# Designs tried in a protein design chat: VH-VL binders against p40593. Part 24

Target 1, 148 residues: p40593
Amino acid sequence: MIHPLIQRLTTTLGYPLLDADGLDRQVRTQPFSVLFFAGDPQRFPEALDVAVILPELVKAFPQLAPALIAGADEARLQGRYGFSVWPSLVFLAGERYLGCLSRVLDWGEYLERIPAILAGENEDLPRIPVLSPESGTPSCSPMETSES
Below, E stands for the ipSAE of ESMFold2; O stands for the ipSAE of OpenDDE; V2 stands for 0.75 times the mean of E and O plus 0.25 times the DockQ between their complexes.

## First folded at step 10 (VH-VL; framework fv_concizumab)

Design s5 (at its last look DockQ between E and O 0.59; V2 from the best seeds 0.00; counts 0 for: pae E 8.7 > 2)
Fold by ESMFold2, look of step 10:
Structure s5 (fold): chain C 148 residues (1-148), chain A 120 residues (1-120), chain B 112 residues (1-112)
Amino acid sequence: as target 1 above (148 residues)
Amino acid sequence: EVQLVESGGGLVKPGGSLRLSCAASGFTFSSYYMSWVRQTPEKRLEWVAEISGSGGSWYFPDSVKGRFTISRDNAKNSLYLQMNSLRAEDTAVYYCAKDIYSGDYYFDYWGQGTTVTVSS
Amino acid sequence: DIVMTQTPLSLSVTPGQPASISCKSSQSLLHSDGKTYLNWYLQKPGQSPQLLIYEVSNRFSGVPDRFSGSGSGTDFTLKISRVEAEDVGVYYCMQSIQWPYTFGGGTKVEIK
């Protein structure tokens, strides 16, 4: 069952819900896409915050064609874009991966990072302070926390 | 051989709702994308909605986005279009259309159409 | 949206003579995959549209060889080498390179 805040993206706002076949069609037919990998909101509660923010991001960046990724296909599609943190927003130019933003960011960070991603000059800037002292490997966003 | 039969059209006032159905036969329905295309009284053709074979993906133009919902029931070989908040501009003959292959992007077979009239 | 412009708006043809219909798009229909996403449909009087030609020049199954398509980029042509009475109707071009898919305004072909 899809949480109501996420469901409104597809049913009220008319955002596509994409499985693997649908994604292939989207990347062929849209110049720029932002793909929302919500995951399971019970496991990844920040997905609800991203679901509220995403329509405002699309208003601010109207060249982006938004879409929600079907939960059943998230694992297959995750491998194509190389992210491991949910929720994530994945940015594409046609079929070309531009970058991603994981978790929830503040509004100013979206306004700073999205233009750089779209220009193809994405510099994955870690938050200050860095959550992991040994985090030197580029990723699409900083980790929310570590728990083991 | 391939048959697509639309139904559910009618006369409705602006702001009303209507649900169209398309019964499919003569092909493996679940393997194919399906679309709704409408033809206005001025004979213009407008693509209205598209849905993947599994029903897991769907797409709308801005003119109907947020007002129309497309769905399918592959067990019944049926395609649906739920139309809400109807406007006079939605007056048209609505066709159910079959894509030729998964991943192809043209409509090889069309139904006979069902007429929707939105008038106050 | 990609605007598709057809000319002429109507065409009156003597039976057995050729006909030619132009379709121009506001953007190139050539995709990076090497395919060009331009299709042609015919709507005969009282019927629904039927596919004639896909991807510029490929005749759909059962379409007579008197129909041919050509063109590239933004300029496309449908030719009928010998117009017959059954060819009467409205011809539409359509682009499917990107959402929303769009159709030309139509060209009515009739026999004089």
Scores: ipSAE 0.011, ipTM 0.631, lowest interface PAE 8.7, mean pLDDT 84
Fold by OpenDDE, look of step 10:
Structure s5 (fold): chain C 148 residues (1-148), chain A 120 residues (1-120), chain B 112 residues (1-112)
Amino acid sequence: as target 1 above (148 residues)
Amino acid sequence: EVQLVESGGGLVKPGGSLRLSCAASGFTFSSYYMSWVRQTPEKRLEWVAEISGSGGSWYFPDSVKGRFTISRDNAKNSLYLQMNSLRAEDTAVYYCAKDIYSGDYYFDYWGQGTTVTVSS
Amino acid sequence: DIVMTQTPLSLSVTPGQPASISCKSSQSLLHSDGKTYLNWYLQKPGQSPQLLIYEVSNRFSGVPDRFSGSGSGTDFTLKISRVEAEDVGVYYCMQSIQWPYTFGGGTKVEIK
């Protein structure tokens, strides 16, 4: 059963619940998103604190479209963003990953870190290795025509 | 042929509840997003809810958040809108609308609508 | 929310004459995918809305070639090259680039 504090985000505050398909629509339709990966609140009690803080963050940063990730899809969607700590708030600009805030933070830390995340200044962006196309410039070694 | 048939409209008092249903046929229901769109007495169209093909994702405008719930039964080819804490401004014809396949975002088919009147 | 503004509110047209309806959005409807998420619907008298045009200029199946859509960014136009009696109704533009989806106020087309 979903914990009442987490369920309140969708049922009372009307935050979208997102599966994998819903996430694709969220990132297409919203300029900025904050995705709540709650996890199991029995394993991660801080998820309940973040569930209380998230509505206040959305008030402080009204450009953020909040959403809750569906529990059945959390593990699959975690792999897309590469965070390892629960709970996590994932910040997106459309489809572009901006950053992640894991665990519960102090209110002051959210107010300091979120503007930097939204500005794209976060150093901790996993450098997706741009596979530089190896310019295999075929070294056309000139065949020395041996004049025999 | 695609068919959408709404039902469950009626007269309700402010603060009351109503459940709308839409019966779908002529397409693979579970493969499409479905929406509810209402038309006010002033003939304004308002999107009010969307649900994913699986039913695992849903979306609402601020005007109905916390009051409305959207659901589907793919085995019955049925879409539902539970409306609670109804207000006079919720008075409208409610249409069931089929979304086009994922990637294109428009309603290709609409039902005939069901009328909801919220009055004292 | 994106505000959709239609002009005119009503249009009375002589059969066989052209008609033009404008739709303006409060922000660009061009998405980063290269698509523009502007659609047109017609609601005939006593009927439900029906799709006419999707993504600015694409006619939906069964829509006559006398209907055409054009525009870019924030400014869109629906044209009817030769208005027929069956074209009577209320025309709505809709944006679907972001939630909530929003409609124009409608343009009523009547025959003179």
Scores: ipSAE 0.568, ipTM 0.846, lowest interface PAE 1.0, mean pLDDT 91
ESMFold2 (binder alone), look of step 10: mean pLDDT 92; pTM 0.947

Design s6 (at its last look DockQ between E and O 0.45; V2 from the best seeds 0.00; counts 0 for: pae E 8.0 > 2)
Fold by OpenDDE, look of step 10:
Structure s6 (fold): chain C 148 residues (1-148), chain A 121 residues (1-121), chain B 112 residues (1-112)
Amino acid sequence: as target 1 above (148 residues)
Amino acid sequence: EVQLVESGGGLVKPGGSLRLSCAASGFTFSRYYMSWVRQTPEKRLEWVAEISGSGGSWYFPDSVKGRFTISRDNAKNSLYLQMNSLRAEDTAVYYCAKDIYSGKTYYFDYWGQGTTVTVSS
Amino acid sequence: DIVMTQTPLSLSVTPGQPASISCKSSQSLLHSDGKTYLNWYLQKPGQSPQLLIYEVSNRFSGVPDRFSGSGSGTDFTLKISRVEAEDVGVYYCMQSIQWPYTFGGGTKVEIK
């Protein structure tokens, strides 16, 4: 059962709930997004604090479109963004990853870090290695048939 | 053939509740996003709600946030709109609309015949 | 929200003559994916809306060749090369580039 404070984000504040397909629509439709990966509040109590802070962050940064990630899709979508700590706020410019803020932070720290994230100044963007398809051009080295 | 059949419209007082249903056929229901779109008495079209194919994602405009809930039963090929705290401005013909795509692109390829909701004292 | 403005509000056309409907958006409907998210619907008298044109210029299945869509950015046009009696109804443009999806106010097409 979703914790009432987290459920309030979708039911009362009307934040989108996003599964994997919903995320594709979110990043297409919104210039900037803040994705809330809450996790299990029983395991990560700080998720409830972030659920309270997130609406105030959205007021401070009105360019951010907030969304809640659906619990069934959190693990799959975590793998996409490479964060390891719960809860996490993931910042996007369209489909482009900008950064992540994990756990609960002080309000001043959010106000300092979010502008830098939105400006794309975060050097610590994990370069998702674009697995360049190794063009394994099979070097068909012609076997020199030694005519003996 | 794609068919969408709305039901559950009626007369309701302000502050009342109503549940709309849409029965879908002629396509793989669970693969498509579905929406509710309403048409006011002045013939204005307004998007009301969206839900993903799985039912795990949804969105509402500010006009209905906190009052309306969208859901689906893919086993029954059914879409629902629960409307609470109804207002006079919610008076409209409500259409069930099918998205042409799943995922990134969105527009309605098929519409139901609609069901009428009247909110009046 | 993106405001969609249609002109004219109504059009009375002689059968066989051309018709043109304008739709303007308050923001560009060109997405970074290269698609323009403008659609056209027709609502015939006593019927539900039906899709005519998607992504500015693509005719939906079963839509006659006399219908054409054009435009870019914020300015779009639906044209009917030869209006027929079956083309009577209200035409709506819609944007789907961002939430909430929004419609134009409609253009009523009548026969003279």
Scores: ipSAE 0.494, ipTM 0.825, lowest interface PAE 1.2, mean pLDDT 90
Fold by ESMFold2, look of step 10:
Formats: sequence, C-alpha cells, structure tokens
Structure s6 (fold): chain C 148 residues (1-148), chain A 121 residues (1-121), chain B 112 residues (1-112)
Amino acid sequence: as target 1 above (148 residues)
Amino acid sequence: EVQLVESGGGLVKPGGSLRLSCAASGFTFSRYYMSWVRQTPEKRLEWVAEISGSGGSWYFPDSVKGRFTISRDNAKNSLYLQMNSLRAEDTAVYYCAKDIYSGKTYYFDYWGQGTTVTVSS
Amino acid sequence: DIVMTQTPLSLSVTPGQPASISCKSSQSLLHSDGKTYLNWYLQKPGQSPQLLIYEVSNRFSGVPDRFSGSGSGTDFTLKISRVEAEDVGVYYCMQSIQWPYTFGGGTKVEIK
C-alpha cells in the first residue's frame, strides 16, 4: 500500500518511521523535528511531491531532524497537532509544536515560511502550549480551506 | 536474569551483507526499546540502531543510515540487525542492548556478550 | 553530533589509592527537564560494558559506593575512592541527551 517514493524515505534515505512511542522519544532527543504525515497517496497525491521535496528541505535546513509518521498512528497524532489537510509537514522544537505546512508549496514559499516557523513568527497564528488548541494557516487550519 | 545473546557475526568482504540476531529472555521483551551498539578494534563504542518496543519506530546515526535495518519479532523475543553495503569501518563487536525510557531517563542497563563482524578483503 | 572527550587515555593505580577520570562534552548535557544525561560504563577484561552510573551521579543497582560521579554542563568526573583489583578495565562516559548517543573514547584503568 505504501507508495515507493514515500517508502524510500525510510528504506533508502534512512528517515525514522515513528509511531506514538517513537514520536515521544524523537521529541525528547532532537532539538528540531519535521514530521511528514503523508496520508494515503491515492486520496492525497500531493504527498508524492512532498516526499520528493522533503530531502531537499532537510538539506536547506539541516537543523531539522526528519521523520515519517506510521500510517496506523497518523489519525491519532493528527489530532495532537490539529491539522486537517493532507499531506502535512509538522514542525517541532523538542516537544513544542511550532506549526505546520499542508499540501505542496512552491520552493520559495518553503524558504520563506520555514524560517518564520522555526523562529516562532507565525503570522496571524497565536501560539499556546502544545496541549492547548491552536489554529493553523489555511493549509494547516482546522477551518475549511478547500474549494470543491 | 536478563539475558541477551547475539549471533550471526563473521567475516565478510566489503560491499557484502550480514544479518545479526539477538535472543532475549528474563524480561517482557515487547515493553522495551532495544539498541545495537558496536565496539571497534580501537575499543571505541558507537551506537548504531534503536527500535521501539512495538517495532513501529526505529533510528540510526548517519554512519549507517540507509545501509542498516533494525527489526524485532516480539513473539520470538528476538532482535535483528540487517547490515548491507558493509565497509571496513563496520568491523566491530556488535552488542545487543536493552534500552530504557523511564521518566525521561535514557541509558542501556543490560548488554549481551557481543558477536564479532570483520569486514576485510 | 556531541563529541565526548575522556582523559586520561589510561592510568595505572596502586591498589587502595584513588582514581579520577574526566569526561568533557562538546555541548551542555543539561536538558530542559532539569536533568543532565551523562552515564558511565565499565568494561572489564573479556566482558561487555556494564552500567555504573546514570544521570551524572546515580549508582546503578549493585555498584559499590566507592564509585561516584560528579559534574555539570560539559565537565564530568568519575572517581573511585579506593581502587580494587576488580575495578580494572576500560571506563566510558556516554551522553544520552540527543541522537546520536555518543561515547567517550575510553579510559583504561590498570593496577600496578
């Protein structure tokens, strides 16, 4: 079921595959993380584009520790970070949620938004403790973003 | 009463592959993270892989990432390390280690006896 | 990666005399939870490593009280108050604050 391009992230590039236990250990042992929630590529084909882009993002932002989220735990962990659009990249500083980027963006948008997320500058996004509700950008917002 | 017994070491040429096994007993195997740690001929210790209790998560340092795969079979109380594209610098004694995460505490409390891997022409 | 540097590389100790081993890390091992993630292991001749001390100063179960650990930030010390014949081997420090976990280069302790 898992598309070869997504599977290569763990098998060829050696990115960790994380379930809930693994995520808890990752956030305690890595200063910064980017978590890839790929979802089902048949429903969310942009996940394949993000899978190709993610290694380049890690090269551009080498402080980020990349990881893929295990499919069996995606729904549970999705609720923890409050995004509703797939695919998503979730950014953490240790245990702290910094923000997310949903769908596929152009390269220039990643270069602008990721530094702002890492610096804590999320425009029009109030920041509160990880266990509290938080609104994301339209791409990561729990609000309706999609047009039909 | 915790016992960890490694096997599968041997002599292999550069570029070759080898599969290590670790048989565990004396504790509830599936509850604990497990690691592989290697000791080089110069007696340097290097952590090389970690896997969650369920087997759903795993981690590697850059030195082996993409070449090594860690897995476990909780029904057989067994831990495995698949080593591909072996290099001379992978020559070491490989230890299976019981890993603990308890109240934000991280260390290896029990180690096996080790199995020797030699990568040489 | 956090580099762990041990000194000395080796030392010879008269039985009953004290020994001291230094371990320095390239970054602070103090976690935001208030704990410092430095551990010490002993590998006796022909054996696998054994845990001695975790979180700087806590002795693992069964470790004699002549072993003590101290330090903070980036500088750590293992002391053996009275070295005995059973204490010979190679001592390693290890940081577990972040991946990859890394070890010091080892300090060989011998009896003279």
Scores: ipSAE 0.012, ipTM 0.651, lowest interface PAE 8.0, mean pLDDT 84
ESMFold2 (binder alone), look of step 10: mean pLDDT 93; pTM 0.947

## First folded at step 11 (VH-VL)

Design t1 (framework fv_concizumab; at its last look DockQ between E and O 0.03; V2 from the best seeds 0.00; counts 0 for: pae E 13.0 > 2, placed apart)
Fold by OpenDDE, look of step 11:
Structure t1 (fold): chain C 148 residues (1-148), chain A 121 residues (1-121), chain B 112 residues (1-112)
Amino acid sequence: as target 1 above (148 residues)
Amino acid sequence: EVQLVESGGGLVKPGGSLRLSCAASGFTFSSYYMSWVRQTPEKRLEWVAEISGSGSTWYFPDSVKGRFTISRDNAKNSLYLQMNSLRAEDTAVYYCAKDIYSGKTYYFDYWGQGTTVTVSS
Amino acid sequence: DIVMTQTPLSLSVTPGQPASISCKSSQSLLHSDGKTYLNWYLQKPGQSPQLLIYEVSNRFSGVPDRFSGSGSGTDFTLKISRVEAEDVGVYYCMQSIQWPYTFGGGTKVEIK
């Protein structure tokens, strides 16, 4: 049975419950999405906290279209985004992956990190060090033309 | 142990209907995608239908689209294939197959013994 | 639809000799997730298909070490290092990168 706090997202708040096709529809139709991968709340108690926080995040960031991933499809759809920690909030711009916030965070951390995620400033993308081409300035040593 | 047991096969006339069932055991049925795969008399394997764990999403090839319906009853650990407007080319052994999680579709890790459907005048 | 082409159609092998089956796809089976969605099945005489190899090279549980899968993109190979009598059957490759899922035509392996 789905935990009542998680079920409230769909039944009371009207968040879509997405399977794979629902997700494909969501990302094609919504400019920005936040996908809630709750997991099993018995295994991951923090899922209940995130279920309470998510509606407040959506109020703070009204550009985000919230959705709950269907429990039967969570493991399948997890493979698409490559997160390993539960619960997770996955942020998308259309079909483009923007980032993930896993576990429960402090409210201040959500307010700090979400704008950066939405801007595409994934800090946690290891900046592949742009190997600045070593500008080996060839020291053009002037060849002294000895006029002897 | 994972078990899949198909039933409901038989002889049907062209334009007739048949409903196949698959009884699943040995795993959390509602957590997995399930498929129907058929094997023609020529021994070709053809994917026929897939359904999500929740039962809210399904897929068909164009060969059966609009004629076949896939459904599941997770409380009964049962998968169904309703086949309407049957054609001679639908003659096959129909297998219930369990899917595994990866990407959009991964692979079938377990198959039933199959049930035979014969469409003949 | 992705066309899967298997060669040869049949193979007669002396016990203890190696066997090799080719599978070619009409398009790449490499997905953006980095996985290659090619699988191999064996159907023994009078039985249902059984999984042998998933994602090109991973042996399914209980599959003997004499079975190996290789390949990339559009070209794949199943090898049996030493064919045994229990390896008799029809081998199928399958792609699962997109719908519809499609199978190769099968390769019949027989013992001489």
Scores: ipSAE 0.020, ipTM 0.656, lowest interface PAE 4.7, mean pLDDT 89
Fold by ESMFold2, look of step 11:
Structure t1 (fold): chain C 148 residues (1-148), chain A 121 residues (1-121), chain B 112 residues (1-112)
Amino acid sequence: as target 1 above (148 residues)
Amino acid sequence: EVQLVESGGGLVKPGGSLRLSCAASGFTFSSYYMSWVRQTPEKRLEWVAEISGSGSTWYFPDSVKGRFTISRDNAKNSLYLQMNSLRAEDTAVYYCAKDIYSGKTYYFDYWGQGTTVTVSS
Amino acid sequence: DIVMTQTPLSLSVTPGQPASISCKSSQSLLHSDGKTYLNWYLQKPGQSPQLLIYEVSNRFSGVPDRFSGSGSGTDFTLKISRVEAEDVGVYYCMQSIQWPYTFGGGTKVEIK
């Protein structure tokens, strides 16, 4: 049973829940995607806050095509994008990784960082191919740069 | 012999709900993606939902996103479409459809007979 | 969404004569895996759609060799070399390269 706030994204709002094959289809045609890696909300309660915020982010940035990543595929796909902290939002242009934002941020920080990510100004974060294993463990944001 | 049999169609008022079922046989059901496709009274075909073999991933077009949900029960070889907040434009014959390749969706090789949904006040 | 445009909308054919149906997509159906995801279906009167051709030119099992598909990029053609009475119905092209999967509007084939 998944948490109702996460379930609402797929059932009520109709966001796709993607495995690896579904992600391949998503990236071929969407100019920009935001992928939500919720993890286990019992372990990572901030996932519930991001689940509430994500629809508002999509309203603010309507070029973003939102999707959730299937729990069974999160570990494999996580290595592709090089984040180690849940929850995370991963941003793509087509198949190209643009950056990610982990944990929950203040609204003002989303408004500052997302345009920079979409413009490609976030060049200090690792670039990771879709469907390829990650060779390192980089962090997506300052709150993610820790030993935890 | 692959067989797909839809049921659950009927007459419903706008804003109502309806649940469609598809009974599958003649193939390893859990190995294949499944879809729902509808045909309008004008004979236009529209894909409306897709679900992975395990049932853990699903996809919808914008026209039904947030109103329809898709599910499957692999122990019963059954596919379902829950339709909520129905509108007149949802009036159609609804088909369930099987992919030709295991675990991927590239085309629909077998279709059921269809079940009719009519949304009218 | 990829728009699929079929021409003609209707086709009346003398038995034994050829028929040709055009399908145009609003963008390329060629995938990076080298495949082109264009399919053809026939819906006979009173029946559900049946797969005829997958991936542009491959006939599905049991489809007679008088049916052939061709094309590339955005332009595709289904040909029936000698139309028979059982070939009447509505023909649909479909792209399956991306969501949402979309169909052409259909071409009704009738016998004169």
Scores: ipSAE 0.000, ipTM 0.571, lowest interface PAE 13.0, mean pLDDT 83
ESMFold2 (binder alone), look of step 11: mean pLDDT 92; pTM 0.946

Design t2 (framework fv_concizumab; at its last look DockQ between E and O 0.53; V2 from the best seeds 0.00; counts 0 for: pae E 9.5 > 2)
Fold by OpenDDE, look of step 11:
Structure t2 (fold): chain C 148 residues (1-148), chain A 121 residues (1-121), chain B 112 residues (1-112)
Amino acid sequence: as target 1 above (148 residues)
Amino acid sequence: EVQLVESGGGLVKPGGSLRLSCAASGFTFSSYYMSWVRQTPEKRLEWVAEISGSGGSWYFPDSVKGRFTISRDNAKNSLYLQMNSLRAEDTAVYYCAKDIYSGKTYYFDYWGQGTTVTVSS
Amino acid sequence: DIVMTQTPLSLSVTPGQPASISCKSSQSLLHSDGKTYLNWYLQKPGQSPQLLIYEVSNRFSGVPDRFSGSGSGTDFTLKISRVEAEDVGVYYCMQSIQYPYTFGGGTKVEIK
């Protein structure tokens, strides 16, 4: 049974509940999304805090389209974004992953981190090492032809 | 042939509730998004709800958020719209509409004949 | 919300003459996927809406060749090359680029 505080997001606030198909539609239709991966609130009690905070975040950042991930799809969709900590807020620009904020944070931390995430300034995006092409310039050492 | 048949319309008082049903046939119901679209007495079309093929995702406009719920029974090829806290502005013909794609394209290829909802004191 | 504006509100056409309906959106309907999410519907008298055109210019199955859609960005046009009696009804444009989906106010086409 979905906890009432989490259920309120969908039933009262009208946040979409997203399965995989819904997620594909969300990312197509919304310039920016914040996806709430709540997890099991019995396992992750901080999910209830995030469920209370999320509506206030959406007010602070009105460009964010909020959505709740369907519990049956959480594990599968977690694999798509690579977070390991629950609960998580995943931020997207269309289909592009911007970052995530896991667990419950202080309000000030949300206000500080979210702008940077939305700007794409996430330092924690693993810099795909630009494999510098090893310019193996073959050192053609000119053979000194000793004119004997 | 694709068929969509709405039912459950009627007269209701403000603050009342009504449940609409749509019986679908002629296609693999569970494979398609389904929507409710209403037409006001002024003949304006308004999208009011959408649900994914699995029923795991749904969307609402702000005008009906928190008041309406959409659901489906894929075993019965049925779509539902539960309407609570009805308002006079909810008076309309309600159409069941089939989405053509489960994916990234969104338009309604088939519509039912509609069911009339009248909210009046 | 994206506002869809149709013009004219009504059109009276002599059979065999062309008709043209304009639809303007308050925002571009061009998506980053390269698709433009504008659709046209016809509601004939006493009937439900039916799909005519999807994604600006694609005729739905069974739609006669006399119907054509065009446009880009925010400006779209539905044309009927030769209006027939069966073309009488109200035409609606719809955007589906973002939620909520929104419709134009409709254009009534009548025969003279």
Scores: ipSAE 0.379, ipTM 0.795, lowest interface PAE 1.6, mean pLDDT 90
Fold by ESMFold2, look of step 11:
Structure t2 (fold): chain C 148 residues (1-148), chain A 121 residues (1-121), chain B 112 residues (1-112)
Amino acid sequence: as target 1 above (148 residues)
Amino acid sequence: EVQLVESGGGLVKPGGSLRLSCAASGFTFSSYYMSWVRQTPEKRLEWVAEISGSGGSWYFPDSVKGRFTISRDNAKNSLYLQMNSLRAEDTAVYYCAKDIYSGKTYYFDYWGQGTTVTVSS
Amino acid sequence: DIVMTQTPLSLSVTPGQPASISCKSSQSLLHSDGKTYLNWYLQKPGQSPQLLIYEVSNRFSGVPDRFSGSGSGTDFTLKISRVEAEDVGVYYCMQSIQYPYTFGGGTKVEIK
């Protein structure tokens, strides 16, 4: 059963729900996209907070075309965008990955970080790719806060 | 040969609901995106819904978001449009259209014959 | 939304004469893949729309070579080199570069 706050995004607000084919079409037909990887709200309850916030982010950044990623495809696409924490918002320019924001952030942090991501100024991404045994894909997680 | 046959049109009052069907044949239905396109009495063409081959993705213009739902049954080669909260401006001939999705092209290569929806008091 | 504007709204053509239809988009239809997603449809009287031209200039299967498309960016033209009686109907341009897909208002072609 899908939580009502997440279901509202697709059924009431009309956000597309994308599988892999849908994602390919989205990136081809939209100049900028924000992809919501909600995960399972029982495992990742912050997904509900992001589901409430996302429509307000789209209002603040109207160039973004929002979409929800189908649960069956989330794990397959996770490595492609280099996030390891749910929920995540992934930002694209066409098919080009711009960056991502994981978990729920303060409103002020969204307003600060999203413009930098859209401009391609996100310094969290490697400029020269390296491969090592302990790390691989770029991470979009903010500074981690331990849970008590 | 590709064939698309719409059904389910009729007369309905404002605020009512109607469900359209499209029976597809002559191609591997599940491999293709499908769309609904409507033609108003003024002969204006409007795209109103699209669904991916698997049925896992769908898209709507703002004019019908929250009121229309698109679905498909790939075992029955059938496409559906559920229309709720109908308004007079939804009066149109509704066409089922086959999209082609590839890294190369995107357009509606085949259209059905249409089914008429009239929304009036 | 990308607005598609067709001119003229109507053409009356003597058989055997050429016809030309203009379609202008409010934004470029050139995609980063190098293709331009402008398509043309014909709706003959009493029929559903049928594809004539895809990606500006490619004739769909079975479309006679008297139909040709041209243009780039935001300005596009459909030409019929020698109009025949079977060419009567309403012609629509359509962009498929981004959602929502949008159509021009149509150009009616009639025989004098």
Scores: ipSAE 0.006, ipTM 0.642, lowest interface PAE 9.5, mean pLDDT 84
ESMFold2 (binder alone), look of step 11: mean pLDDT 93; pTM 0.952

